# Designs tried in a protein design chat: VH-VL binders against q0atu2. Part 29

Target 1, 119 residues: q0atu2
Amino acid sequence: MLDKKARIRTSREYRNVFEKGKRLSGRFLIIYYVENALDNNRFGFITNKKIGMAVIRNRIKRQLRAIVREYQGQVKNKHDIVLVARAGIGKSSFEGMEKDYIAIMKKAGLFARNANKID

## First folded at step 14 (VH-VL)

Design ve2
Fold by ESMFold2, fold request of step 16:
Structure ve2 (fold): chain C 119 residues (1-119), chain A 121 residues (1-121), chain B 108 residues (1-108)
Amino acid sequence: as target 1 above (119 residues)
Amino acid sequence: QVQLVQSGAEVKKPGASVKVSCKASGYEFTDYYMHWAKQAPGQGLEWIGEINPDWGDDNYNQKFQGRVTMTRDTSISTAYMELSRLRSDDTAVYYCARAKYYWSFDAFDIWGQGTLVTVSS
Amino acid sequence: QIVLTQSPGTLSLSPGERATLSCRASQSVSSKYLYWYQQKPGQAPRLWIYDASSRATGIPDRFSGSGSGTDFTLTISRLEPEDFATYYCQQYESSPYTFGQGTKLEIK
């Protein structure tokens, strides 16, 4: 599970990302991201009811958490990043979400240049 | 009709705990952070903390850290605040209030009716 | 944390008079994160002004908010009997989202 300090915890922090952040859209996800004043990254999630009923939403939440945890070591530090689940995400596979996340994060320039070579 | 309905008044002894509920209706519960505030008799408002209703992330005023726990149950659109190791200066009305945290950002536009907690021996 | 100091603590005026309520912040607060609430005895607070200067739904135009940075003001141009209440400012700039101690506006 993502550590407390790697989570966006406050409503004000969410508002900051949406007010000041850059936006990139993928097939299943949208990311908003902004540089923070910390030495680490923080991740937030928007998974509202439009993505499906409770069982589907809970599956999506678990899968997004797992994807972010898997790649967090490759993300450039000092960013607040919010993942917004798009309405069609409930019909995606884990692998589809994962590919979408990787593509968006690369386009945003958020992966470290040689992160894949370290681990 | 958008509303927040809180649980009824409580009388507690020093050292006990109290858990106040706040049931939301008329809106999508997971679109709004839930906040809690304290108002001692004849006094002003004091912010206690907030909880993300969808993901459960919480954030507390340091004055209450270690004594307050905020939870929620999305299946019944209800938020909870528990305050432990009660003392006489915890006697107050406790309010819940909502705030939108993405896209259309608003203040605390809807408040619960308040819950009186009395701490006496 | 950001401390909000309201003045005066109590303001005694008659209907028809102009009221000026002050809220000063210990640190800069963006106007969009400065709010005002009205509270009458036995009732929950009600959102009155948001974004420092925007009236909430149904709030009469005799109420106006102004200010920026560290100094904010709530003005009531001509007091009506229903305006006598306690008013609180709140900042939402940074956690903890503190309130001022309140200004009680009472009938002289």
Scores: ipSAE 0.857, ipTM 0.926, lowest interface PAE 0.6, mean pLDDT 92
Fold by OpenDDE, fold request of step 16:
Structure ve2 (fold): chain C 119 residues (1-119), chain A 121 residues (1-121), chain B 108 residues (1-108)
Amino acid sequence: as target 1 above (119 residues)
Amino acid sequence: QVQLVQSGAEVKKPGASVKVSCKASGYEFTDYYMHWAKQAPGQGLEWIGEINPDWGDDNYNQKFQGRVTMTRDTSISTAYMELSRLRSDDTAVYYCARAKYYWSFDAFDIWGQGTLVTVSS
Amino acid sequence: QIVLTQSPGTLSLSPGERATLSCRASQSVSSKYLYWYQQKPGQAPRLWIYDASSRATGIPDRFSGSGSGTDFTLTISRLEPEDFATYYCQQYESSPYTFGQGTKLEIK
């Protein structure tokens, strides 16, 4: 699980990302991202009922956290990033989700230049 | 149809704890942050804290830090606020209120009916 | 924290009169994060104005919100008997999401 400092925790923090951030859509994920004034990145997640029942949602939540945790060290610093799970994500594989995450983050230019796990 | 229903009035002794519940209906519980507010008799509103029902992330007013704990049970769309080490000045009506935090934004558009907590020796 | 100061504390007016309620913030608050609530005795607060100047659903047009920066105003053009209540402003600019101390609008 992500450390508390690495998570968007407050409603105001989420609101800031949605109001001021840029939006990019992938196959299974939409990301909103904006620079923050901190030394660390923070991640938020939106997993609404459209993605499926509780069992599916819980799986997706677990997988999203795992993906973000795996690549968080390669993300450019000073960003708040919210991942919105799209409706089709419930039928995706972990690998598919991971691939989508990497692709969308690359498109956003959020990976550091020295990133080595995204090749 | 959209509503928040809170638990009934509580009477507690100083030093005890109280746990107030807030059950949501008519909307998706996890789509809104749940907030809590305090209103002492004849006084104004005071924000206590908020919780993300989907992830459990919470944020408290520093004034209540160390004494308040917010939790939720998503299976029954219910949020909880526990206040410990109660004292007389904790006597108040406590409200839960929802707030939209993504796509569309609003503050506290739906409120519970309030729960009176009386702390007396 | 951002402190919201409302004035006056109590406003005594008669039906048909114009009411002006003030909310001053200790620091600048974006209009998007300024809200007003109405509360009647024995009831929970009710969202009244959002985004500083937008009326919530079902709120009559005699109510209007205005202001920016540190000064915000709630105006009731022609008071109706049901308008007599306590009004609170609230900021969502930063945590803690503080309320003003309220203005009690009472019948003269």
Scores: ipSAE 0.931, ipTM 0.962, lowest interface PAE 0.4, mean pLDDT 96
Fold by ESMFold2, fold request of step 16:
Structure ve2 (fold): chain C 119 residues (1-119), chain A 121 residues (1-121), chain B 108 residues (1-108)
Amino acid sequence: as target 1 above (119 residues)
Amino acid sequence: QVQLVQSGAEVKKPGASVKVSCKASGYEFTDYYMHWAKQAPGQGLEWIGEINPDWGDDNYNQKFQGRVTMTRDTSISTAYMELSRLRSDDTAVYYCARAKYYWSFDAFDIWGQGTLVTVSS
Amino acid sequence: QIVLTQSPGTLSLSPGERATLSCRASQSVSSKYLYWYQQKPGQAPRLWIYDASSRATGIPDRFSGSGSGTDFTLTISRLEPEDFATYYCQQYESSPYTFGQGTKLEIK
């Protein structure tokens, strides 16, 4: 799991990202992102019940944590980023979700130049 | 009907712990952070902390850091606040209240009825 | 943390009079994150004003909120008997989301 410093922990911080942040949609994910005043990134997640019942929701949460953790080192610092799982995400594969995450993070300009990925 | 229903009054001795529950109904539990506040007899409101209902991330007022633990059980739409090492000035009514943290943004629009915790020797 | 100081602590007035309740913040609070609650004895607080100036559903138009930055005011243009209660301001600008100490509006 991501450590405490890399998590959006407060309701006010979530509100700030939605209020001030830019929005970018992918196939399975939407990201909202905004610069923060810290030296590090923070990640938040919206995985409400609309994405599926408990088994599906738990799988998606587990997979999103793993994807974010894997690529965290490639993300430019000083950003608060909220990942919103779209309703159709329950039909995704891990690879599909991973590819979607990489694509939208690159399009948002949040990855370092020439970030490597495996398709 | 949207409501928050809290557990009943508690009488505790100094040094004990108390765990107050707050059961949500009529809305999607994971859409709202759960907050807790303290009100000592004849006194004002004091914010204690908040918990993300889905992911469990918590954030506490420094005054209560080290003595408060907030948890939840999404399967029964219930949030909990535990206060340890109770002392006489912990005697208070404890409230839960919700606040939306994405999409539409509300103040604390729904409050629980309050739970009286009495700490007496 | 942001400290909210309400004044007066107690305000004694008669029905029909105008009430002015003050909330002063130790640092700037966006109006969107300044809230007022009414509380009567034995009851939970009730959301009264949100976004510094917007009335919650069902709140009479004799209540108005105003102010910005560090100075906020709740005004009751003509007091009714049911308006005698304690009023709290709260900021949601930054954690901890502090309340003012309250203004008790009591009947003279």
Scores: ipSAE 0.847, ipTM 0.919, lowest interface PAE 0.6, mean pLDDT 91
Fold by OpenDDE, look of step 14:
Structure ve2 (fold): chain C 119 residues (1-119), chain A 121 residues (1-121), chain B 108 residues (1-108)
Amino acid sequence: as target 1 above (119 residues)
Amino acid sequence: QVQLVQSGAEVKKPGASVKVSCKASGYEFTDYYMHWAKQAPGQGLEWIGEINPDWGDDNYNQKFQGRVTMTRDTSISTAYMELSRLRSDDTAVYYCARAKYYWSFDAFDIWGQGTLVTVSS
Amino acid sequence: QIVLTQSPGTLSLSPGERATLSCRASQSVSSKYLYWYQQKPGQAPRLWIYDASSRATGIPDRFSGSGSGTDFTLTISRLEPEDFATYYCQQYESSPYTFGQGTKLEIK
């Protein structure tokens, strides 16, 4: 699991991202991102009943955490990033989800130039 | 109907712990942060903390840090607040309240009916 | 933390009169993060005003919220008997999300 300091934890922090952040939509994910005043990145997640039943939602949560953790070190610093799961994500493979994440993050310009796992 | 229903009144001795429950119905439990507030007899409201029911992330008022623990059971749409090492000044009515945190924003738009916790020797 | 100070502590008025309740913040609070609640004895608080000036669902138009920065006001143009209660302001600008100490509006 992500380190505590690498997570968006408060409702106010989520609101800040949604109110001030930029939005990009992928096939399975929507990301909201904004610069923060910290020296680290924080990640938030939104899953709702539109993506499926509890079993599906739990799977998606686990997979999203794994993806974010895997690429965490390659993301530009000083960002709050919220991942919103889209309705179709429940039928996606892990690889499809990961590919979508990478594509969106690239489009947002959030990966470091020396990132090795995004090609 | 959207509502929050809290557990019944509690009487505790100093040094004990109390766990109050808050059951949500009529809405998607995980779409709102659950907040808790304290109101001592004849006094104002004091914010205790919040929890994200979807992911379990919590944030506490520093005043209660180390003594309060917030948890949730999504299978029954229930949030819990546990307060340990109780003392007399913990005697109060405790409220749960929901607050939306994405897409549309609001503060505490729905409240539980409150739970009286009495701490006395 | 942001401290909210409400004034007066108690306001004694008669039905039909105008009521003005103040909430002062120790530092600037965005209007979108300033809220008011009404509470009657033995009941839970109820959201009354959001975004400093927007009435919650079902709140009569005799209630109005205003202000910005550090000074906010709740006004009741013409008091009705059911309006006598305690009113709390709250800030959601930063954690902890503090409340004012409340203004008790009582019948004269």
Scores: ipSAE 0.902, ipTM 0.953, lowest interface PAE 0.5, mean pLDDT 95
Fold by ESMFold2, look of step 14:
Structure ve2 (fold): chain C 119 residues (1-119), chain A 121 residues (1-121), chain B 108 residues (1-108)
Amino acid sequence: as target 1 above (119 residues)
Amino acid sequence: QVQLVQSGAEVKKPGASVKVSCKASGYEFTDYYMHWAKQAPGQGLEWIGEINPDWGDDNYNQKFQGRVTMTRDTSISTAYMELSRLRSDDTAVYYCARAKYYWSFDAFDIWGQGTLVTVSS
Amino acid sequence: QIVLTQSPGTLSLSPGERATLSCRASQSVSSKYLYWYQQKPGQAPRLWIYDASSRATGIPDRFSGSGSGTDFTLTISRLEPEDFATYYCQQYESSPYTFGQGTKLEIK
């Protein structure tokens, strides 16, 4: 699970990302992202009802949190990033979703070199 | 029909807690942050806090920090505000109101009918 | 915290007159994050003006909002009996999303 400091917590913060942020689409995800004035990153998630019923939506939410947590050390700091689940994400595998995330984060230039994963 | 329907009036003693519910209907509950506001008798509106109905992230006015807890149950499209260690100056009408936080943005366009909480010794 | 100060506190006018309600912010508020609400006794507030100048659905065109930065106004060009109520401004620029203390518009 993501720590509170790594989450977009307020409605105004979400609105800022959508108003001022850049947008990139992948197969299963869209990201919106904007520089922030903090020393860290914050992540938000939009999982609308069109991705599936409650059990599917809850699985996708859990998997997205896990993917973001896994790679958060590789993300350049000072960004607010909102992940929007596309309608077809419910049929994705974890691996497919993970690859999509990596690809769009690379295209956005949001990955930093030498970020380490620590157990 | 889009509406927010709140739980009924409460009478409490000082030191108790109260939990007010706000049930949403006619719209997708997870598309809108839920906000809460206080209005003491004859007074203006005071913002208490907000909660993300999908992910549960909350944010409170510092005045209420430590005494307020906002929660929700997405399976019944219901938000809750709990206020603890009640004092006489907590006597007020409490409102819920929604605000969209992505795609298109509106003000607090829909409000609950209000819940009167009376704190009496 | 952004403080909103409304003036006057009470405005006593007759139907047919023009009303001007002021809302001053302690620091700049983007026009898209300033809102006005109408409230009648015993009722919840109702969204009246959003984005400083846009009327909510069903609000008559005698109501207009204007202003930017720290100074905002709500104008009613020709008062009708149903317009007598309390009006609140609110900012959504930054948390906490504060309200003004209200202007009570009452019949003279």
Scores: ipSAE 0.851, ipTM 0.922, lowest interface PAE 0.6, mean pLDDT 92

Design ve2
Fold by OpenDDE, fold request of step 16:
Structure ve2 (fold): chain C 119 residues (1-119), chain A 121 residues (1-121), chain B 108 residues (1-108)
Amino acid sequence: as target 1 above (119 residues)
Amino acid sequence: QVQLVQSGAEVKKPGASVKVSCKASGYEFTDYYMHWAKQAPGQGLEWIGEINPDWGDDNYNQKFQGRVTMTRDTSISTAYMELSRLRSDDTAVYYCARAKYYWSFDAFDIWGQGTLVTVSS
Amino acid sequence: QIVLTQSPGTLSLSPGERATLSCRASQSVSSKYLYWYQQKPGQAPRLWIYDASSRATGIPDRFSGSGSGTDFTLTISRLEPEDFATYYCQQYESSPYTFGQGTKLEIK
């Protein structure tokens, strides 16, 4: 589980990301990202009913947290990032989801220059 | 058809705890933050806190920090607010209200009917 | 926290008259984060105005919201008997999402 400090927790914080952030779409994920005024990054997640039943959603939620946790140290600081799960993600593998995350984060230029786990 | 239905009135002694429920129907429970508000008799509205029903992340008014706990059961689309160490000035009607937090935004567009909590010795 | 101060506390008017309700914020609030609610005795509040000037669904056009920065206004052009209630402004600019203390619109 991500530290509370690393999570978007309030409705207003989510709203800020959606209203002011940039949007990029991957195969399984859409990310919204915006600079924050903090020293750390915060991550939010949208896993709505289009993903599937509760069992599927819970799996996706667990996997998304794991992916974000694994790579969070390589993400440029001072960003609020919301991951929106797309409908097809329910049929994806963990590796496929991870690959999509890495690709979309690279495209957004959110990985630090010294990142060494993204290849 | 969209509605929030709260649990019934409560009578408590000082020092006790109360847990109010708010059941959502007619919409996807996890697509809206659930908020809670307090209204003392003859007084205005006071925001207590919010919870993300999908992830469980909560945010409380510091005035209630340490005494309030918000939870949810997604399997029955129900949010809960527990207030502990009750005192007389906690006597009030408590409301739950939803607020959209992604793609489209609004404030509290749907409210529960309110739950009266009376704290008396 | 942002403090919202409404004025007057009580407004006594007759049907057909114009009502002007004020909401002043202790700091600037974006119009998109300013809301008004109507509440009648024994009932839950009801969303009335959103984005400072947009009427919620079913709200008659005699109601209008305006303002920016720290000063916001709710206006009722011609009061109807059903309009007599308490009105609250609320900000969603930052947590805690505070309410004004309310203006009670009562019949003279």
Scores: ipSAE 0.930, ipTM 0.962, lowest interface PAE 0.4, mean pLDDT 95

